# Ledger of designs, part 10: VHH binders against Protein EXORDIUM-like 6 (EXL6)

Target 1, 305 residues: Protein EXORDIUM-like 6 (EXL6), of Arabidopsis thaliana (Mouse-ear cress) (q9m8t8)
Amino acid sequence: REPPSQIPNGTLDLSLLWYGQFTPTQKERVHDFIESLNFDAKEGLDPKVSAWWKVVESYQERFEVKDIYRQKKSNRTVAPRIKVKVVRSYVDEKMKYGKELTMGNGEKLVETAIGNMSKVVPVVLLSAQVRAHGVGFCDGTCQHNALAKIKGQKEPRRYIMVSNPEVECPGECAWPFHTADKGPRGMTYQPASGEVGADALVIQLATGLADLATNPDLTKSLFKSETTPYNDDVKKNHESSSMYIVDPATKCTRVFGSGAFPGFTGRIRVDPITGGAFNSHGINHLKFLIPSIWDPKTKSCWTPM

## First folded at step 3 (VHH)

Design b0 (from a5 with T102Y; framework vhh_8pnl_2)
Fold by ESMFold2-Fast, scan of step 3:
Structure b0 (fold): chain B 305 residues (1-305), chain A 122 residues (1-122)
Amino acid sequence: as target 1 above (305 residues)
Amino acid sequence: QGQLVESGGGLVQPGGSLRLSCADAGFTFSRYAMAWYRQAPGKERELVAFITSGGDTNYADFVKGRFTISRDNAKSTLYLQMNSLKPEDTAMYYCAAGYEVYLYGSDTYDYWGQGTRVTVSA
């Protein structure tokens, strides 16, 4: 029997807990994004959301011998597939702990998302009505990816927590759909879904999933806050004897397309019908704007356009 | 788009059985959590049972051991097998679908059928 904290090769099972009121667009957008991670049909438009997920999968490459003679002399790496599935999705429609969350309340929401399930990754999604500052959002953080100690379990559980930033901190956590609070502000874009909150939730969830899959020990982050370029300032100021090492993958922070620089996402597309900004395609001809990630094979940020 | 259609209701004597069906008309059925709700005359709508997209089930205390919820993803159909029916089970039965299950049994699911009537009477 596998330890509860391990992600089985081939499947990443998510248990979602929605806290508060969400629009149908917000709920559907998150589910469509998750399903799009596995959508790799020959029909369909490129670049795909699944192509971005294949970069995440490549961080778990292993050596494999493919034939009897030539390839035994030269081992090749093979990236495992990680199929992302929602196995449970619950709503706390009454907001049991109110609109002002504490860290303790956040931990209880993670426990609620886990329930009695041994192998799920809990994802807690906070509505726009929730003041997420009390659980660490809007102060240099737009998604929370951490370990929770679960009562009755020896191994800690990895979790993702995201919040709809549309009301509390759009200038920090809804860029590029809102003017940034810090740094060069640049131009804003329209969300492809028509709702800032829906597309912002997708960006935060994408960041959390990538970080979870590529950084299981939490010592490196693929993404830093868009308004806080250095999320380890406190660690540097409290340094012990060892120097802090910045993961090269974090160089893709604020990159959505090729040619990005401060205040500019890089080259992205705009849907001529909706005006919505996107850099990838998913199921049902849906368009998504997802943050770039470092590609170790190309030694550059993933920018397919 | 995405209307649910219930069937299988009717008049039955106490102790009898009925099987309700709920057919998906245009949804991606396998993606949804599904539920059966009921509403008796003069009472609030209440959750009877739900089944997650992964097949996990949960039942209200008042039907546990008598009712069984199941789904057939190939046929895009939800079922409720009702055994040992009591007069108190008399209600309009609704199926509901959505991506989410509501923790407090709220009837805020995204998609609902029009209902099928179950009458348990001598």
Scores: ipSAE 0.415, ipTM 0.682, lowest interface PAE 2.0, mean pLDDT 78

Design s11 (from b0 with Y99W; framework vhh_8pnl_2)
Fold by ESMFold2-Fast, scan of step 3:
Structure s11 (fold): chain B 305 residues (1-305), chain A 122 residues (1-122)
Amino acid sequence: as target 1 above (305 residues)
Amino acid sequence: QGQLVESGGGLVQPGGSLRLSCADAGFTFSRYAMAWYRQAPGKERELVAFITSGGDTNYADFVKGRFTISRDNAKSTLYLQMNSLKPEDTAMYYCAAGWEVYLYGSDTYDYWGQGTRVTVSA
């Protein structure tokens, strides 16, 4: 039998497809961030990116993954680890489907990222050259985390698609490095990498990975808004112009540190040499700003600081 | 950032063999996708072969069965074993490194060596 399209417990094998032109800094930051998810060496600085990833991992054993709002407790004493690695990374440098991306063309990019592999998570990253208005980034979250029907596969495949945050709704997708589209204050921070498009891309990818790993089957919402439409039908998910599911990282949107409130990130650090904003450390003493994630143990948005 | 240095080029007779090497002094070699490109006089640069960070390989049709690309991550070195060389293989051979593989064979890799000259002639 064809195996179900599920995330295996213990490993997320990512297949990246970069659509269009990206800077070396954008590519490097994404790869460094992914490698940092499992970097927990003692010589590394705290708080670690891997500490944030351990909160994601805790959803597998401490609580029922599909029932976090009820916060059912697992009988296991230790959560299993999730090793994240890039097994394939390709660039579509010609932008086969042009610079105006539709939902249907987006699904073709997901198919390209999968190739002939049965157990990969496709991650499509859209360059600054691309507009994806039809995919719903400006009418929803800055990443799309959904199911696609793949030719020759019995079960739909889970994927992540990330818009370029500098050009696709930057006041929402590149905050706090870009001024907000709405909000109490015009305060901004410098990105640790020196490029808004690199560090904001990492934030959106982090949100997508966390939401995917904590809700892998996407047939049930972990959180529902009374004012937000909810689509629980897998088949309708492919045909909807928008899908409204609130997952753990999305529930903590614009929270990066303790004490956050509208217009304020919460407690974060600023590198005294570069001016770059960060709340966590990864490989090679690199600094990252990572979004908060809902922690069912504390019933709050978990923050690194 | 890598610093790529190619070696192993030279003059060889048709049917001969050469082994090209590309050494990186950096500590990120194992994370790069690596490629060999070539450029003959008066022609555009073309992809010969690539190898992913995971070791998967792909070859241009004109070298399949004759050339083998390989890498040694412990030595931070990329290789191209060239067998059954033809006059048409005469070119400057370039080592390239990047975070990604390009679907359409674009020569827009992030890091490049200076090249090593291969001449196949009687």
Scores: ipSAE 0.483, ipTM 0.708, lowest interface PAE 1.4, mean pLDDT 78

Design s2 (from b0 with L103M; framework vhh_8pnl_2)
Fold by ESMFold2-Fast, scan of step 3:
Structure s2 (fold): chain B 305 residues (1-305), chain A 122 residues (1-122)
Amino acid sequence: as target 1 above (305 residues)
Amino acid sequence: QGQLVESGGGLVQPGGSLRLSCADAGFTFSRYAMAWYRQAPGKERELVAFITSGGDTNYADFVKGRFTISRDNAKSTLYLQMNSLKPEDTAMYYCAAGYEVYMYGSDTYDYWGQGTRVTVSA
């Protein structure tokens, strides 16, 4: 039993690789979300994206179950401050590896996002044109946050991969902006940006960033407790065991507000002008719908509202 | 939303030099990737050089070793230093900005200037 690690005070440097064609709204939405992590929304506009990020920054101290072993090994008594910075953002507009990706293609995209940089988190964003099933999307998984073995490097690299689900699996990965394909067919809302893909990408990226920041050492996570046992009915779905690691934001998938249950987002707001769903305010009066975070102390999802 | 304004174009003899500038009046310059494109009459725009928000640069093969792209975030200005100019460099030069750099030189940037003319002739 090892205590979870923390990212120390500093920056989380992101190198973005956009694979395929994206709208201006999709690109701007992602960048505006990232900036909103670092800077407070206008006074009186609550809850804030920056406040949600402070929960992420403070996660191990705020929500961790008290443990003498953990407390003895931890030298940090103050929550770290983590500034999220985009240091590189490239588009592969020709889709070098085609529209149907394999795990090997995914690893090459992660390598491309890293380039020659020693301390970046590669973030691969797949366009709606891409079929991402081969890299682990759309079978219950809507973002991938894992370690990649990079050829020529001794240490594995932590990465985030997200996909625009609008074409491949909107019923699994674009709710609440699209009718769910499984379970109760409950409430649906319009995306605050006006584009399903833009807001779905933000939810996936927010999930990946929160999981990475709260669980930077995947081998020591308090949230890896759910291993699915071998079962003939699910054998093929468990081919990639990493898909079943439960991280705090991933554990709260489809929970956006207090009182959530299957088919219902929980308490959120709807913009009366646009119909757009949101639970947080960002920079420039922008509104975002962002995921809840598992609280191991209460054994429930902490919600923005 | 800032408008991009290019300057510094003109007429030069082969082997001469020019420095192009592109100014942005907005507050978001430091977050943009920036590029220089050029377009000769009757041709499509082609990428000359790009620079990322972090300062990484890349150049088209036809200008490598002759042109240098740089940025001054404090002045919200992009530069292109053009040395050893050739008649083939004659074109309208455009400044482009967006959050992303297109790896294959696609001209789908979000913001564009009106251009500045460069003529290289004897």
Scores: ipSAE 0.528, ipTM 0.735, lowest interface PAE 1.2, mean pLDDT 81

Design s20 (framework vhh_8pnl_2)
Fold by ESMFold2-Fast, scan of step 3:
Structure s20 (fold): chain B 305 residues (1-305), chain A 121 residues (1-121)
Amino acid sequence: as target 1 above (305 residues)
Amino acid sequence: QGQLVESGGGLVQPGGSLRLSCADAGFTFSRYAMAWYRQAPGKERELVAFITSGGDTNYADFVKGRFTISRDNAKSTLYLQMNSLKPEDTAMYYCAAGYEVYLYGSDYDYWGQGTRVTVSA
């Protein structure tokens, strides 16, 4: 009913705030992942991180294009591109508000990431030793994205907050690199970066970026439950049987490849030299494991492979 | 790993000017944020100014209006134009590079060895 939202100017300008102690691998991994969203891996194997991002882009309104090489009356629709850029990245290595963050402290970190910039998406990244209260980390979610009311601004600001789960809840938020806390524990794999926290941060950020890009102002009424999958008949009859709002990437949180089921990632690759698990290729021949995206056309999680 | 090399330091009288340069070799310069730090004798290291990969600049309150940070990505070089120098500006000046700017200057991927600035009569 609602038309797909478009990202203004076709860009997401990110302002990163790293809170606490991070390894060089963790920082580089996040930046390399973001850069990989914009660039095709020209050498090597498919699938590409940029191909995954094109699926996210497909949620935007499509434009009709005349295909003059086939016939004068042929028309196709194409989705616009979304360029993701890091416009600044700060580290609070001393943790100004300590290791136990209240909701108010979290809001101040979001404000710090925004600074004086009117058109950035703040991304707050919390180190492994930090606990954030009131945001649902390790209590049914592994990333937080929402709208923040910023003092002195008329429009609310969309933001993302992620946390390194290695210490607080690896069994919930670092699978498949760590054994699961509950349910089928299934297979575990080595992270492609060599660090659980680095690859877990990428998965959380990927989920947050995808959810933000597919529903940037949270205006879509996408009401779904984990136990009641959406279907066309229900939508056609104007019936909503869902109990909560869920974003497309969040619906596919534990799906990384085709054929996934509880305890199994689906089809992925393992680097024979490092043992690292991946399903996508990025810049500089880097390998990433990224989550699947819900595809409303097929009523399933679209997977990189 | 490459190394950052600072130059342009020297002795200058109060009210004088100096331009510091930092040459970056062996890095992807255009992807890194660049910063100038200083350390005076007997004091802790402090952030002077930084410039992001996108060109956004920030300055410490004690140099605002006097110092200008800039970068030339084609030459992989960072600059600090220092005007209206004061005796309190006497320090070793260091450049640093990384994807992030460290608010307290505790950790960076790359550091230079420093260039000395002395402001005296």
Scores: ipSAE 0.316, ipTM 0.638, lowest interface PAE 3.0, mean pLDDT 78

Design s21 (framework vhh_8pnl_2)
Fold by ESMFold2-Fast, scan of step 3:
Structure s21 (fold): chain B 305 residues (1-305), chain A 120 residues (1-120)
Amino acid sequence: as target 1 above (305 residues)
Amino acid sequence: QGQLVESGGGLVQPGGSLRLSCADAGFTFSRYAMAWYRQAPGKERELVAFITSGGDTNYADFVKGRFTISRDNAKSTLYLQMNSLKPEDTAMYYCAAGYEVYLYGDYDYWGQGTRVTVSA
């Protein structure tokens, strides 16, 4: 709401709530991905997950340069860093609200993830058996990053919600680890972790984190994709138009490497021993497949390869 | 697998105090949520207190106001300060660690336990 719309104090403190039963691989995979966002050691292999996160961080540089009245320097040599950290992680294995979540139940889970912390970003992760209604999962989206009106708080809170799509909609939200339900059918790949759900959760969280970090207040449109007239035009009346907001990771959906097209990920790597697909490296020599992100400097979807 | 090592248990009189310690010998302490559980003979393990990697704490109702959980990341050590001890606090006390705080389930790493006995 205030220019610049950037991450306060260069830190993104996450509070995770795991709702339902998750494997150790699924939980460790998400934590390792988050830690890998800021891993930039020289001994690490390239391309790095942190190189992808640097594209996200570059959006902060653009907003700072735009406001010449508030800047002591009009141009920076390096983009500001955003340190991402898990400060809290809770598991509700018994699923307090059951397996069918209303939007109201989802809001209560967001509140649970926040607890008494004033400056955390709540991340709600839903297990494969959970169905969340009203958030568009498996109906045009695979992750949800939005604003919630929290009871007892004056300002709405930005949150991320992801779901393991392995049971509900693997063909929509677990590609390329599962055959796609829509578009040309291409080759599928093995997940680098060995679990479809674990790597699908990483892709969804990566998308949510990138979209949140580049537009934390949802007040700025980073892209003017279309103006849409209200459908009164069908009646030969024209009253209103709206603009679609397209966030950076969402703008590059289903792109993982250079040369991507419908049904093809673009250039990625495959581990010759495990068959696992990846395009980046993180901590502890771990391999990840992460989605492409729009780069405003090149005006294209940035890819690791 | 013996990577968490508890100490500080013992025999104490009702109304007394004890400080339990749990030392990490094998993983990145500062990344993990930590908890103290206890188990009385013939009963299931129950959560006593937990602390997140960021320092947020919570307590079981039966110890609120008497016990304090804390951590020292520089020393890779978890503490439980136990005051106003009661005979009902007699149990084996276990240190647990995981990437998450399990509200209803088991943690990934457990110590071998330290015995606390409250009796005259």
Scores: ipSAE 0.013, ipTM 0.459, lowest interface PAE 7.7, mean pLDDT 79

Design s22 (framework vhh_8pnl_2)
Fold by ESMFold2-Fast, scan of step 3:
Structure s22 (fold): chain B 305 residues (1-305), chain A 121 residues (1-121)
Amino acid sequence: as target 1 above (305 residues)
Amino acid sequence: QGQLVESGGGLVQPGGSLRLSCADAGFTFSRYAMAWYRQAPGKERELVAFITSGGDTNYADFVKGRFTISRDNAKSTLYLQMNSLKPEDTAMYYCAAGYEVYLYPSEYDYWGQGTRVTVSA
């Protein structure tokens, strides 16, 4: 018996569609981040990207263990592992639908990422020059994850869409690598990769993956709150105009370390030579800045440090 | 600057078989998507098959059921097993590698020099 919110077989098979022009650094950074989600080798430096992913995995605690031998009941939950891997990655560098995407064009890109695969999660990544209408980018959101109705398939498909915010709205969606448009003027940092767009894409993707993995069916609301309204297309997909679902990573927006407040990331590390900001380590001794995620056990935003 | 080296091409009779190999020449093979393209005389370069870093495979309709793409990450080698060869399969066969499977051939990061396959009586 599989619970409705469990990730099937403990795997997330991602199909990436890169739409527009991306640098090698941007593509490598995203792939390195994904590979780092399950990297927990003892020789790796702490805190690990995989420690953050274990918080995500903990949302899938499935059963209690009953200790019959000791005549005591113990409430132990076992968190299943979620293996994340890229099974397909396509580049449409010429941009089949142009630089201005309607919601319908976005849905077709999602369908392209799915192809004939019954179990992949499509991830659409938009280059800095692309504008996506109907998804709320730069109008109160920095990533989009939702359900798409796919022709010929019984169940709707969860998907993630992210955009490089470097040209359209760096002050909203590339902080702390760019001065914020609203709130106190805080300190900005260099991206660990050397490219604002590369590290911003990682933050958007991390948020989308965490929200998807903690609420894969969108059949339950983990958090309900009144938020800034989305445009009409997003409202139709969400099926609510007065109440919005806020998922665990989105609930911890702009929190990267302990003690965060408006204009301040919280406790993070900075490379003294490059100025690169990070709060976690992944494969090949790479450094990442990843957003905090809500931990229901502590009822707070879990931070790497 | 060649990163990939193809081998295994040759002359074969219709209905015959060939196995092409593409050896990694200095990049991290297991992290790359790999593809076989072919170019017949006077034609554009076309995708034959690809295999992702995760092992997922796709084939052009004109080779489905006849060709099999596979990879050996321990040996850093890509293979194309070609069965039931037809005269229409005559072409230069190229190995390509990239972090992504590109919709446009010009976008791949690494290409081999090609190996010639000729199918004739």
Scores: ipSAE 0.007, ipTM 0.362, lowest interface PAE 10.1, mean pLDDT 78

Design s23 (framework vhh_8pnl_2)
Fold by ESMFold2-Fast, scan of step 3:
Structure s23 (fold): chain B 305 residues (1-305), chain A 123 residues (1-123)
Amino acid sequence: as target 1 above (305 residues)
Amino acid sequence: QGQLVESGGGLVQPGGSLRLSCADAGFTFSRYAMAWYRQAPGKERELVAFITSGGDTNYADFVKGRFTISRDNAKSTLYLQMNSLKPEDTAMYYCAAGYEVYLYDSSGTYDYWGQGTRVTVSA
């Protein structure tokens, strides 16, 4: 199925569904991260979460670059802005479909997150008590970006679903706050919020949002890479071959700073008082650790540091 | 998130009016869904009214037409305007805040609560 090629009206309206019980820190952390995506105040500390989001936004300018190139010979590009906001946030406090989810139940949760809203992206977040192996999590994935067929709607809806990072498969979903299940293990770090689940949830949501904005057609990389943060297929000129399609959200897997290699996050900061790891700043001087994203302009994993 | 502080409670005659306020010292007030709950001695806490971050409101049947919930995001303050007060409105009134609204339970629990302000309606 073929989703729209651009985010409508330069806004990304999110409808959150929290399935089960979450701590106040987990909920606050997600909301603070989302608000930080468009926080550009000059008084704020650098690097900013919004600088990372500008790289994501730059993927929307590919069509404009062609227009500028044909009409005017210029080295300047204009990146459109994508304003991200939460327009609906509900808790399924009863866990209507129980603690072990099936594919069918997962699809119903997406429908619940949509409600009666015509122009939202549903985001389903699964609590620590939920087991989601039955919907494909814990087999190398901690978030799903997919299309859902909604009864009574003509177009399919893009959605994000995030598994619990702490309990079912922490070695996949809570790194670098938990030791890795595969590849070189390296050193672990403390979460800036004080809760592994909160900061790992932000990392998974960040990856999901980046995938949504940079790959609206669900285009996949044609070259598989399991552990390396750098893949040789990104050296290929995909303009010369449709076989070399880059998936920006996954090309920089496990990269958080410059100089990253398997088992090492790259350059990041650690708060000397709390031990919390971070590479970016958001609203209210809050500190976040966010994953790198592929930058097609520099042909490298963009890092905040 | 800061601590919620209620004020405006007091003693009032039946048929009177009272305005409760709930102030947040934090910087995230505009993102909260907020509610007023009440609890009379020997009874369970019950939802009086709630307001979403977007301004949508909902009221318990026993206060519809008499109470009005509102918010001022610039002042980080939640209000409850109580008109035509009855003796059965006598209770401790609590301010509650959270980012989320419960899907099924209308008496659901919010993440943050104030200490309460006492309202007494008597002759």
Scores: ipSAE 0.436, ipTM 0.662, lowest interface PAE 1.6, mean pLDDT 77

Design s26 (from b0 with G105E S106G D107R; framework vhh_8pnl_2)
Fold by ESMFold2-Fast, scan of step 3:
Parts: structure tokens; sequence; C-alpha cells
Structure s26 (fold): chain B 305 residues (1-305), chain A 122 residues (1-122)
């Protein structure tokens, strides 16, 4: 039968476009992370990647309660689930637009990721050798998610763009696997996959997916204060609204465990054989380091440990 | 490289049919894009058909309307139904698997099978 038509209440069908050269480890880690979001087997090790995703799913309850004219939810026994899956994955290994991308080229990559699919979330992944201009990578941000106006489509399309930061800005966007370029220079860790780029891509994708799923239309402020200027023009300029909305994963930047402070990840685990850092478990006993997410109920960054 | 195993090849007369199978030996089949390639003696390997994890298919022009690629994720098996076979279809047929479908010729998949031989002769 047909899948649910509305997001985020049923499924996020991802269409991946890998732009440039990626290792098998980088591609495998991204796919394994995505599958792990919905892995909730009892025999699986705790804390689970899926437990983190349940915090993301809980934001759907808050949005539904905010609508005072919607039907009461007296019979709901569990939070709504969001199943995340890859329905399409393409590689542009020759880099059609070269290694220096303009914002216009980035929009064309989003269109390529959409292809002929009417109901997918495009995810553009840029290889380490690619430099994207105008999206803020390595200048205060490590992932980009926004709404794109696609010619021939009535509704703007929500998308995610991430980049392997290993070459351009490892000190900004690959911590804690690389020495930070700013702030206290605390301890660094080995990536659980053995590749800095692979685990950095997972962190950036996790951040983008969480921010997308908790604020899918970018027109709802989750952290607006009474003193923050926020007007109706932001609703019309969807792409710029992400700059003024502090999204849950972005609010918990560089927090991976309890007790985190500048230069310290918080409590995490380290594999004694590989030195690999992790705070969660996924499919096939795989280990992941994923960023904390803001929990509005406790007014704190929820941590796996 | 023994993770994919092809079968179903053989000798067939022109106009006949064969069904090739490719079985998974140790990875999560449903996640991968899959493809059939072929290599005739003295020629380079060429793409015959591919299918994404989401079920989207594409075919080389020389097999359109004659071949059908399909997958059964419950059986971890990829199929190629080959109808109206021609002598020029004679080749070693390989299955390939990876997370991605590459946009350009010269595609490199993460896993390859050993091949199964198809001979179409008068």
Amino acid sequence: as target 1 above (305 residues)
Amino acid sequence: QGQLVESGGGLVQPGGSLRLSCADAGFTFSRYAMAWYRQAPGKERELVAFITSGGDTNYADFVKGRFTISRDNAKSTLYLQMNSLKPEDTAMYYCAAGYEVYLYEGRTYDYWGQGTRVTVSA
C-alpha cells in the first residue's frame, strides 16, 4: 500500500548524491548509520543510535500539542515513529561542476539528487576535495540544510548538504577526531571507523537529519525568545530561516556525553583495541559517535551516556 | 571477492531464454544497488542493466525490451531474465553490488561476482 504522504510522521525517504571521490568506508558508514536510526532489537547493545532518534521523534508530540485546534490525543500510547531509509543513491565521481561549487551549482546537485522522485529528501555529500561557496561550510557551520525552490515544482524541497571536512577544515568540523582550531585544545580521539572523514560525515548528517526532522518546513521557531527579532519575512525566505532558528542538534554542538564543556566531549566510550570513540551502538554491533540533541522537556542536551 | 555468486548460464539457441541469478554470500543485500555486466571475448566489460535499492531500473539500449532485471530481497537474490537471445549476447555475465549507482561509464562497484557463461549459438 501507499506510504504516509506527510513528513515527518511516517517515513523519510532519502535520495543520496555523492559528489566526488569517496572511500568504501565513508559510503558504508553513512548507510550503516541511517539503517541504525531504526534498529531497536532487544539483543542490541545500549545506548542505541535508535534511542537518540527517539528523542528526535518526540518533537512530533510537541508540534501536535501546539496546534490547539487539532484532535485530542488521549489514545496515543507511543510517540510517532519516523522510518528513515535510502531509496536512491548515485555517485557523480567525475564532478560535473568541478571542485569549486557556487550556490547555483549546489542547487543543481540538489535537483540531481531529487531526479524523478516526487517525495524524497535529497542529501548531497561532497568529497574532501570539493569546496562549496556560499553555504557557510568551514565558516561557522559544518552542514547545510535548507529549503530549495525547484523549477517546475510548486512546493520548496527540504534538503541536506554535508561535506567531508578532512582537507578544508578538520579543526572546525572533524573534532573530536582532530585538534580543534578554536577554543581549548582538549583531548582528541580516534574515529570508530578508522577514518576521520567517515565519522565526521556521520556527525554532520546526524545533525542535518535531526534538525530537518524536528523543523521540517523551517517556518517554525523551536527556540525563539521574546527578545529575538523574528518577523514574517523569514517565513518567505525559507533558505535564510535556518540562520535564525537554533535547531536542536545545532544547539548541542560539540556535546557528545554528559558533563561536556569546551575542549571536552563529555562522557563517551573508547574501544580499548582501536582507540575508536563512540557513544552509541547500531546494526551489526557497529559503534558510532553522534552529537547530543536538545530536549525541550528537560531544557538540556540529551546525551546517550 | 566470492561474496556474490552467479548461476543460470548455459548454452542456448538464438531466440531462446535464460534466467541468471546472483546470490548474496555475506552482506546485507537489500541495501545495495545491483547491476549486471557482461564481457565478450576480446571486449571490455559493459553495463547490461542495473537496479537501485529503491527498485529503479535502467537498461543498455542493446537489451531494452528483451532483458528484465529484478531483485528478491527476502531471498537475497538478483535476477536477469534474458529473452529473445542473440549470438551477440554471448559473453561472461557478472553481477556487481554497491551502495551506489555511478553516473558515468567506467563505474566501480564495491563487490563483483566470478561470472557465469552464456553462449548463444546456431
Scores: ipSAE 0.092, ipTM 0.463, lowest interface PAE 3.6, mean pLDDT 77

